VH-VL binders against o27280. Designs and how they scored, part 321

Target 1, 266 residues: o27280
Amino acid sequence: MDSMNVPEVLEIKRIVEESESVKTFIFSWDFRREVRPGQFVMVWDFRDEKPMSVSLIDPVRSEIGISIRRVGEFTDRVHGLSEGDLLGIRGPYGRGFELMGRDILLVGGGIGMAPLAALADEATARGMRVDALVAARTADELLFLDRLEAAGVNISTCTDDGSCGFKGFAHERLLTLEENHDMAAVCGPEPMMFQVMRILDERDVPAQLSLERYMKCAVGICGQCCLDDTGFRVCAEGPVFWSQELSRVREFGRYRRDPAGRRVPW
Key: E = the ipSAE of ESMFold2; O = the ipSAE of OpenDDE; V2 = 0.75 times the mean of E and O plus 0.25 times the DockQ between their complexes.

## First folded at step 14 (VH-VL)

Design D87 (framework fv_marstacimab; at its last look DockQ between E and O 0.88; V2 from the best seeds 0.77)
Fold by ESMFold2-Fast, scan of step 14:
Structure D87 (fold): chain C 266 residues (1-266), chain A 118 residues (1-118), chain B 112 residues (1-112)
Amino acid sequence: as target 1 above (266 residues)
Amino acid sequence: EVQLLESGGGLVQPGGSLRLSCAASGFTFRDYAMSWVRQAPGKGLEWVSAISGRGGSTYYADSVKGRFTISRDNSKNTLYLQMNSLRAEDTAVYYCARKSNYGSFDYWGQGTMVTVSS
Amino acid sequence: QSVLTQPPSVSGAPGQRVTISCTGSSSNIGWGYNVHWYQQLPGTAPKLLIYYNTNRPSGVPDRFSGSKSGTSASLAITGLQAEDEADYYCQSYDSSLSGSKVFGGGTKLTVL
């Protein structure tokens, strides 16, 4: 009944190579089906279906983009596709980011910059000042720097190995940034997000965090979509959460769930 | 270097209103979150309210929520606290304080005394 | 209401070492939130003494040091001087409270 729940077969219009391991696949999109930064789609290669964040939302060109990191068999097959090839797309799903205030800090780690790149576009279109802290293991894994620069975003970088910008982790770099913000948005590895959240809490900056592991929960395909302390159902309310929602969850940043549903340290 | 100068305190009857001001100098005011912290006579410190650097986000202690409004004017480098429906329990010295990037209150004003008499 | 517990008073003689504890819980210090310390001389505003658990602002002598372990933090003062007579407050963040920024109840240091 709901057209979002039936995969539409779309042609890959354009492919952008973001790094050695990341590509953005661009499709024509009918914006009568609204999509917002922070939402995801299910990508179907006619064998398997996986959730992917929307990284480009362009109503002027009538296009969306989906950025995919090569991490396994499904993503290897998708990376092997060319312009003109077909993929099935369902969605969008999940709740997107909310914007407030006059300026925003984006803190992204690795592929977590994908949904934040779409958010940066919306924030700049609204006239907000955007500062981005882009983190990765190495310089070659920093994503979307050219796109952010073209949008007028103020960029800070950090790499674990010191190959670009600050040598260290995102939370360490954040402590050296003196400027306060009206809000923040954070996406990346959960331990990074937990550290960043606590600093933003202490600075009186309300933050939204996007949790990749809850994308499957948002479409109801996971039975383990309960948060630790609150019993809060994340299936309908993820993947984006305010820091105050997550600060009540003892599991966030400390534990994950294995296939048996047991808590396992990160 | 950094200075915070408070004004607007005084004696007020229960149910009355006061507006506190804090004039800031010596730093880029818009880049820092600001707070109000109070201290009742002979008692400890209690955080009251906070505002983000450009004024887009505000926070309140439960004891003052709905009665107090924090605001700022970055063009004048001034922080405000509008206090309505004042109670005897609001009697305190009110300090203006700057929030550092480490989350500490790194600079404080001299404080302004608010007395709510019954 | 303060959710961080400090002793109401401590005392020492000049030259001695004193420590002031700040005891929290799993929703604040135990959650990993940082601890800051403030000195309030009689009749004056508080002044930042220690920030981010262990760091001293410019002008604070190394006689003052901070530490954090588990759900608690401590302020140590060595070589106690008469001028150290003041109230001392710890401060952290509590995730379970709407008010969030929490102070300890304060400790009055008397130099005898």
Scores: ipSAE 0.806, ipTM 0.919, lowest interface PAE 1.0, mean pLDDT 89
Fold by OpenDDE, look of step 15:
Structure D87 (fold): chain C 266 residues (1-266), chain A 118 residues (1-118), chain B 112 residues (1-112)
Amino acid sequence: as target 1 above (266 residues)
Amino acid sequence: EVQLLESGGGLVQPGGSLRLSCAASGFTFRDYAMSWVRQAPGKGLEWVSAISGRGGSTYYADSVKGRFTISRDNSKNTLYLQMNSLRAEDTAVYYCARKSNYGSFDYWGQGTMVTVSS
Amino acid sequence: QSVLTQPPSVSGAPGQRVTISCTGSSSNIGWGYNVHWYQQLPGTAPKLLIYYNTNRPSGVPDRFSGSKSGTSASLAITGLQAEDEADYYCQSYDSSLSGSKVFGGGTKLTVL
């Protein structure tokens, strides 16, 4: 069995409170095992296992960060942990983001900013210009603003209630931006991504989008994260997809499957 | 005021080459994707090619792939279309068009005529 | 042969209401991509008439209106005037044609 498929028990080195509901857990990482923005790891608390995006990649400090939003029993348990506690980590898995061009646009919603924050670090390190549209329901849910600013990212904020930045949704704010970038990376609620993708397509901006599905095995075997018609496995062929790929996915932005595999609308 | 001015059209033999230019003014050129749209005599509009604002991405209609090359010089506010291996069916007025924030073509040049004939 | 289908011609008397249909498919309008409309007067370059399905640029009279539903879009012209005689094109995006911008075949509007 490939060593990458065996959970490695790691000590939580540091915990960063990003918001009331989001924490970033930092671990020492051996960078002989490559990790790319957009990839995910399976986090094991010795009871259950969940896929989580990598939100920090720091080769200088030999650290990675995993940002986790409190949304259920598993994440409740994880949020109760302290520095020095242990978690099982296996991976990384999936296809990450590709960088192209000189100028990139990041569009993120809520916890979707996690992989984009990692991408922003890489892009800025490469000398790319990075603009980020950060969206959330309210100002207190906006993630990684200080981190992004420190990295030299040009930030535009969007909130549903107008508590910070543009009042409205990400796609609405996007329509007001005149700049056209070489590429875009998008991650957030799927309805948001669906709207944003269409706008970017029409603007001739190549876009990569990170999908979220229920993933069990993370190695493309169980089929839990298989997309209708295409056979794309989010854990194997994704989670990052080009817009052209997603245009072939009937369910994208329209419906999803619940834990039981039933089709449910977004 | 936004202005687009096409040039470089003319008569060329089949198999020949031609380079079109579009001079832009009145807006921040690099911020906008640009397209070429052509119209054969007495026919409808056909999208030909597009290029992103910074020039990092290019797109082509299947009918011109491998033969046409779109490019831009943002320092000169100029859009280009290199047309090689020209065919009779490429005969058309070629318009330079700016892509709006909404994905529409909000400004058009007056066009330049390209005639491919033996 | 156009990806978006328009009637070749429509006509109306001054003061009447006319509509021009634009029929697409699940890979363009039906996918949710927006529809734009252009007016081309004889011997001139196209002009943006309607953008983002229903919006009028500055200078376009409110007697022009756009709508979109399902896989189709429609341009309506009320209070038809002689100056409205022109060709009209719908435009959208099609994901099945390698990211092509697609135009309708055009509709010639004659004012009787």
Scores: ipSAE 0.776, ipTM 0.894, lowest interface PAE 0.7, mean pLDDT 95
Fold by ESMFold2, look of step 15:
Structure D87 (fold): chain C 266 residues (1-266), chain A 118 residues (1-118), chain B 112 residues (1-112)
Amino acid sequence: as target 1 above (266 residues)
Amino acid sequence: EVQLLESGGGLVQPGGSLRLSCAASGFTFRDYAMSWVRQAPGKGLEWVSAISGRGGSTYYADSVKGRFTISRDNSKNTLYLQMNSLRAEDTAVYYCARKSNYGSFDYWGQGTMVTVSS
Amino acid sequence: QSVLTQPPSVSGAPGQRVTISCTGSSSNIGWGYNVHWYQQLPGTAPKLLIYYNTNRPSGVPDRFSGSKSGTSASLAITGLQAEDEADYYCQSYDSSLSGSKVFGGGTKLTVL
């Protein structure tokens, strides 16, 4: 049996409160299993299993961090755990971000900053210039600002309510930023990602976007993570896609599918 | 004031090569993506190629892919287009254009004429 | 490989209103990409006239206006003047083309 397909039960080593609604759970990790920014793991709480993006990749301390927003029954249960409690982890899975060029723009909405924080660490370690546009509903929900600043990332913020930075949506703030970049990485609410993608397309900035879909197997055999009209499996061909790959995806930015396969609006 | 000045056009035989240059001034060149846009005599505008501000990403129209190479030297504020394996249908005025943050071409040079004929 | 279609010519008398259409498809304007307009006087380089569907750069008179609906866009010129005689191009992005900008075929405006 491939150990990647069976959850390994690990102790929660540390819990970091990133905000009132987001916690980072840190585990010891054997880096003979490589992890790349943009890949995901399946987190099992002994009742259900959900995909989560890796936000911290620390080979020096032999640790990974997984950032989880409290948004429903599964994440409420996980947020109720303490250091020393157990979770099952399988993975990593999926295609991560690729870095190119001399500079990168990160555009993150809410918890979407988690995989981008991991990417920022790698980009700065390679000597790239990194700009980040960090978006949230309110100032208290802006994630990883101190970590990004310490890494030398140039940060712009926006909040829906105007409590920090630009008042408005990420794509509106992006239009006021004149600097062009060699590439971009985008993760957040899918309507935000669609708007940002169109702006980046028009600027001739190649973009990689990380999608979220319902997953069960995570290895590409069950078909639960397929995208309409392409047959792309988010767990195998994604979760990170180039913008040109997404131009063939009818559902992107328009609807998603629930676990029963029904179309639902964003 | 933003200025874009193309040079390097001329008469060339089919199969030949030319290198176009565009000298930029009046703005922070490295912050802007740049494009080449061409216009055949009596015809409309056709986008040819684009390059990111730091030069790490390039794009080409299908009609020129594999034959043309866009580049830039940010220390000299200069955009280049290396044109190889030229064909008669490449005959055009070539414009240097700056990409705005809204995705428009907000500043254009005066153009340089490339003529490919025997 | 969708293209933007413009009428080859439009004419009007001084003081009249004229419109120039730009018809696209679901892979360009209908995908949600924005439309820009350029004016080209004879023997000169193109000049940005309208950007992001409706915005006028500084120095462009308010008698020029743009709109976008569905898969199409329009440029309207009111109070037509002799100096408006030029070629006009719409421009957008097409998701089916590799990194390409797409220009309309151009419209020659004649002031009668």
Scores: ipSAE 0.694, ipTM 0.869, lowest interface PAE 1.5, mean pLDDT 89
ESMFold2 (binder alone), look of step 15: mean pLDDT 92; pTM 0.942

Design D88 (framework fv_marstacimab; at its last look DockQ between E and O 0.88; V2 from the best seeds 0.78)
Fold by ESMFold2, look of step 15:
Structure D88 (fold): chain C 266 residues (1-266), chain A 118 residues (1-118), chain B 112 residues (1-112)
Amino acid sequence: as target 1 above (266 residues)
Amino acid sequence: EVQLLESGGGLVQPGGSLRLSCAASGFTFRDYAMSWVRQAPGKGLEWVSAISGRGGSTYYADSVKGRFTISRDNSKNTLYLQMNSLRAEDTAVYYCARKSNYGSFDYWGQGTMVTVSS
Amino acid sequence: QSVLTQPPSVSGAPGQRVTISCTGSSSNIGWGYSVHWYQQLPGTAPKLLIYYNTNRPSGVPDRFSGSKSGTSASLAITGLQAEDEADYYCQSYDSSLSGSKVFGGGTKLTVL
């Protein structure tokens, strides 16, 4: 087949304001192209292309939702769009989350709750008990709380400033939660994920963590999303990894890479 | 308040089977991962097996994989260890231990002795 | 290398300070996993002494303290007393064997 991996130009059907800095853009989607929680798409605004996590997967309405935090020039331009405007979408790409057991703990920091919100919908539809630890700097940045509550998810919150729930970091809150789970799914700032992974490992809770790295091709060809020490490509073998896969990655939680591939401290 | 009471130990021939039980009280059993830890006579502690609070995930030391099965019945607040194909090196005191939210074993039973000998 | 190494024995006179080392590797303590310590008096079950590197459970005297640095951890006992004569074990998690909890080989403390 020719023209594979070409962005499909899609109309923005609806925009949901999740917070002052986060919007969810909803598109029609043909679910013959299956999408799973934890996979990502490449969003093209006809100038730049960036990876974004899928936060809503609705086969009944034939809709997909992509949550985008405003953090720079690309996301500023996308946040300026209106319903009816066009974006290019490639994907989905990557390995999604796998569900197991009878209950799951979700640990999300900031926009990292986006793929976990999609996972929560799938887990609750399967009849699993779902607990979520939702973390942010402030109460205004806590994402998807109403949606999670409506789905029957049991929520614990933490904020750096204490404006909602536990005052402190997600891993500190996790240490105060006594309930043990069959599995966990984690997504957020990589330093947070490193700390959370250690605790979950020590509790004998198998964990899947979603990583972010620089991406260009999204199909594993260009090598821009590789992890040091393993050669894993985040776009092909990830973005979702089991904690045991990440235990072999020295860079995890230690440093990140800029678009030129240079090591940059967190 | 927290109590763990092991039972089911005894003398068994090599190749035999034995089932250990651990009755738990004084805490919400289903909220805690549980482990078996053993200690051969005159030797140190060796972790054997672990199970998640709801029982959906199990872990085994390499020395016992394929021979031992950990399980739990949360309606009875009881942890089990089914030991098959027993060997002389399995001779030990077997402790039931609770996993804390910090990853430590914060409560231990008094242990039950398993002797594999002719 | 998943084994936590402890000295087989250590001794001290009453009132003195002793330390017990626990040396690991990059796949356990060096990866950043916590270290816990257990005291086992003769003929009894182990008892949690120190958890999460430095914390004492209720009822453990403050003369027991823990520390962790690099790939190693240490248990310090000050004001040594006769009842401290016991076996001491460190414990951590080893990421190279998923789900594996690792105990040190144990250290017999003798009060002279």
Scores: ipSAE 0.711, ipTM 0.883, lowest interface PAE 1.4, mean pLDDT 89
Fold by ESMFold2-Fast, scan of step 14:
Structure D88 (fold): chain C 266 residues (1-266), chain A 118 residues (1-118), chain B 112 residues (1-112)
Amino acid sequence: as target 1 above (266 residues)
Amino acid sequence: EVQLLESGGGLVQPGGSLRLSCAASGFTFRDYAMSWVRQAPGKGLEWVSAISGRGGSTYYADSVKGRFTISRDNSKNTLYLQMNSLRAEDTAVYYCARKSNYGSFDYWGQGTMVTVSS
Amino acid sequence: QSVLTQPPSVSGAPGQRVTISCTGSSSNIGWGYSVHWYQQLPGTAPKLLIYYNTNRPSGVPDRFSGSKSGTSASLAITGLQAEDEADYYCQSYDSSLSGSKVFGGGTKLTVL
């Protein structure tokens, strides 16, 4: 069997434009290497390698999808590629989401909806009721709404500017949702995730949160992807953590680390 | 009108068992997490156990973990607390309480008295 | 041992103001978890008095108000009335106790 630590050079089969800044790249995938929602792969453009969450898992078509937001030099180069071009893919890596109970609340901010879209597909296939709170700064940054609707997901939206749905932040919208859930999954900016986590804790909803910080840590921008109190390495022990695990980490939602390891407020 | 009515309390010897019930009405029961909160005679409130709306997740205070089991039957709008290996320190009024979307206990039953004594 | 600390008693005369403190730590109120307040009249079940730091349920007079700062919260009662004689409990959530809802030890309010 092929080692998941050796990159395979794969052809871009299809590109879906999700927004002006986000594209989903679709590849044929050999499901002898199992992939679960919440796991990531290393994407290599033959210059740099970056971790990307898997946003589509389709065993029927033998395809995976990787959604990439344009934020810097690597992602700008990848966005310039066309169908038929080649990328190196290594993985999967990391701990995926666990599903439990009869219903799930998804809370996603921006590109954080990418791993949650894959999770929504698995949850609906298992017969769970899925509610999604999709948050962004503006309406044009809301992602995967059509895909979630097609999967039978119940959708609430919120935007900071009020251009779609509730005007305000994800945690403010969450406070107005009266229904309880057996579990939740959360992915987005760390300050948003911290606020959402506290509300779900108080509601008796166990939550799993996916840490986007693994992208910087896994590519060697910091020496280790360590969390202060527990010593968790996000790329090895994450990126998905239960809220109880994160509630014991003093820096979650309060501070980040710069390349020199210094604490910087969010 | 939201109503919660507890039953099943009584006198039991140390090491014995009781099952408490809470009958809920006036709201969509399955949409709310539910808790048991107890109060020993002359003392303060202590959270005991919680259950999610569909029953997929449960929580227990360390003092009762392994001895008490929370469950619910959404078809009957009823919350349960199975109490095993009862101790004198479990003597209390047990309240059924509804958890709001803000994390507060917004409605409480009248309570049922559990006395663990020989 | 109570995780949230309240004074065991407070007292005042009719028409006066009293304040009941609730002192927590970095794992509960200081972590950003909300504070709720409950009133328990003698021989009755607790009733929600203040939720999510500052909000009143329908039917609670505006004489009751809540506040939160740092690791502590306060319940203020103005225009004190005889029917306010009760036990008052603060409640929050504590991250260090494996998802526990925590109550203060309670404060007995006496109106003379």
Scores: ipSAE 0.813, ipTM 0.921, lowest interface PAE 1.0, mean pLDDT 88
Fold by OpenDDE, look of step 15:
Structure D88 (fold): chain C 266 residues (1-266), chain A 118 residues (1-118), chain B 112 residues (1-112)
Amino acid sequence: as target 1 above (266 residues)
Amino acid sequence: EVQLLESGGGLVQPGGSLRLSCAASGFTFRDYAMSWVRQAPGKGLEWVSAISGRGGSTYYADSVKGRFTISRDNSKNTLYLQMNSLRAEDTAVYYCARKSNYGSFDYWGQGTMVTVSS
Amino acid sequence: QSVLTQPPSVSGAPGQRVTISCTGSSSNIGWGYSVHWYQQLPGTAPKLLIYYNTNRPSGVPDRFSGSKSGTSASLAITGLQAEDEADYYCQSYDSSLSGSKVFGGGTKLTVL
């Protein structure tokens, strides 16, 4: 067996409370195992296993961070853990973001900012100009603002209720921005991503989008994360896709599959 | 006031080359994607090429891929179109157009005529 | 041959209402990409008339209106005037043509 497919039992080095519902768990990491923004790991709490995006990559401290939103039984258990407790981590998996150009736009919604935060760190380290549109339902759900600001990211916020920044949705805020960047990276609710992608396409801005699907094996075998018509496996060919790739995916922004595999609308 | 002024058009033989320029003023040039759109005599509009605001990304219609090159100099507020291996079917008025926030072409130049003929 | 299909010509008398259709497919209008409209008066460069399906730029009279539904869009002109005689083009984005911007074939509007 490939060593990357065997969960390593790692100690939680520290926990950062990002919001009421989101925590970042930090682990020591051997960077001989390369990890890229946009990739995910499988987190194992010795009962269940779930895919989680890498939100922090720190080669200086030899650490990675995984941001987890509390949304169900698994995440409830994980959120109950403390520093010093153990988790199983295997990976990383999937295709990460590719950086190009000098200026990059990040558009993130909710927990979707997790992989984008990692990307922001890399981009700024490379001397790129980074603008970030950070969206959430309310101000208290906006993630990584202080971290992004500290990294030199130019932040624009958007909230559904107008409690912080632009009142409305991310795509609406995007339409008010006049700047065109060399590329964009997008992650958040799929309906948001769908709208944002179309605008970026029309603006001649190359865009990469990170999809979320139910993933079980993470190695492209089980097929649970297959996208209709294309056969793309989110865990193998993704989770990061170019907009041109997603334009071939009929289900993108239109419907999804529930845990049982049933087709349901967004 | 936004202004776009095309230049460089003229008569050229098949297989020849021509370089078009578009001088922009009245707006922050680097913030906007720019496009070339052409119109053959008595025909409709055809998108030719586009370039992102910072110039990091370029796009081409299939009809001109490999032959035309779009570029820009943001320090000079100028858009360029290098046209090589010109064909008779490339004969058209070439318009410089600014891409709006909505992806439309909100401002157009008056165009420059390119005639490819033996 | 255009990706977006427009009628070659439409006509109307002064004061009448005319509509110009723009028919696309699932890879452009049907995908959800926006539709824009341009007016080209004889011997002039195109002018943006409608952007993002329904919006009028400053200076465009409210007698011009745009709509979009399914795989098609429509430009409506009410209170037709002699000065409206021009060519009209719809424009969108098509994902199946390597990210191409696409125009309709154009519609010549004649005011009788």
Scores: ipSAE 0.785, ipTM 0.903, lowest interface PAE 0.7, mean pLDDT 94
ESMFold2 (binder alone), look of step 15: mean pLDDT 91; pTM 0.938

Design D89 (framework fv_marstacimab)
Fold by ESMFold2-Fast, scan of step 14:
Structure D89 (fold): chain C 266 residues (1-266), chain A 118 residues (1-118), chain B 112 residues (1-112)
Amino acid sequence: as target 1 above (266 residues)
Amino acid sequence: EVQLLESGGGLVQPGGSLRLSCAASGFTFRDYAMSWVRQAPGKGLEWVSAISGRGGSTYYADSVKGRFTISRDNSKNTLYLQMNSLRAEDTAVYYCARKSNYGSFDYWGQGTMVTVSS
Amino acid sequence: QSVLTQPPSVSGAPGQRVTISCTGSSSNIGWGYHVHWYQQLPGTAPKLLIYYNTNRPSGVPDRFSGSKSGTSASLAITGLQAEDEADYYCQSYDSSLSGSKVFGGGTKLTVL
């Protein structure tokens, strides 16, 4: 358990190119340290640490995967690494998704499909029926479609520009889906998650939503990861929350906080 | 086409039990969440309970929590409400209602009357 | 006493316009939850009249329309007819009550 607070230096075993901007880094993992879908790890390149969701959990091969989108200096450096190179990994941290019932709807936007891909594997292994709504701005930003298909997941896609599947946003596509589910799991941009949450609330579908926010400390509380009104610390009490918890948070879906703690509209 | 038909209502004494049924036809029952909504004589509508399509999630109004149990049998296209520890305040017409993908109650049964009195 | 407030009654003559308000709060309509409207004729079950703020089911005349602004919603009925005499209920969702679907207290429309 002490090892969770000290980085383990792990060799990059394999790299999968998911898209022009997303790579999955695969490491050998000792599953005596349990990891569950929805949890994250701190990735250390020996200069900076950033939180990354676990996107692959494979006890048979003794492997985990971490999917990283290229969005800034840290992620640009990590994308420049090759198989055989080393990264420091701390964790896992946070609460994972809970599975209940006989079927589940996954709603993922962009890189938010990463933790949901791991959840899809777990849900199908449990014998649940899994439907996934995969959303992105364009067709080439849709992630994990081949993995989901291989796992037996029923897939719907939507893109803002209509380049693949339904033309429109995830919440608009959700309104055209008539099937009800025992539960849902949602991960993506906060405004998308807020819209989807309200629809699922109104449909009597309990939903878990994953919030990944700017963090400076792996297990600590800080201004960047605290939620308004409730005082939730995403890295300690999240990142996964039930919809009923989030529906009471005034800032969810309406504004975010910058590194200085100032409110910034979405 | 879509039809919901409630049954099982009647007169019961305080503290008694009743089981309501709702027979559904004209749609794929397992794909829809279902609810019970009640209406006391001369009063407004009050949501009572809801169940997901596959039955894995249930919800209850605080006024009935611990006393009522919602369930469904998708092989028989039937929704149930087991009502225990009945009180005079539970006297109402009980409606079976289907939840749409927009969150509305898009179809309602004709209702079944439950009277809790000696 | 409902968390969604409606006037208990409204009246009009044939051909007139009437409106029925539904007043909520920051935990329901003000949080962005959608409003649905139901018509209940005497001795009958409620029927869906307006869903998702503004939409009409097939078979509902365009004389019925819905709107939503801030913490409130309204049902408008134009060209009032004798057959419109009924009770009208708004319905939404309230985040302060776990899993709660909330109805307004109802408005009795009398066609004079």
Scores: ipSAE 0.776, ipTM 0.910, lowest interface PAE 1.0, mean pLDDT 88

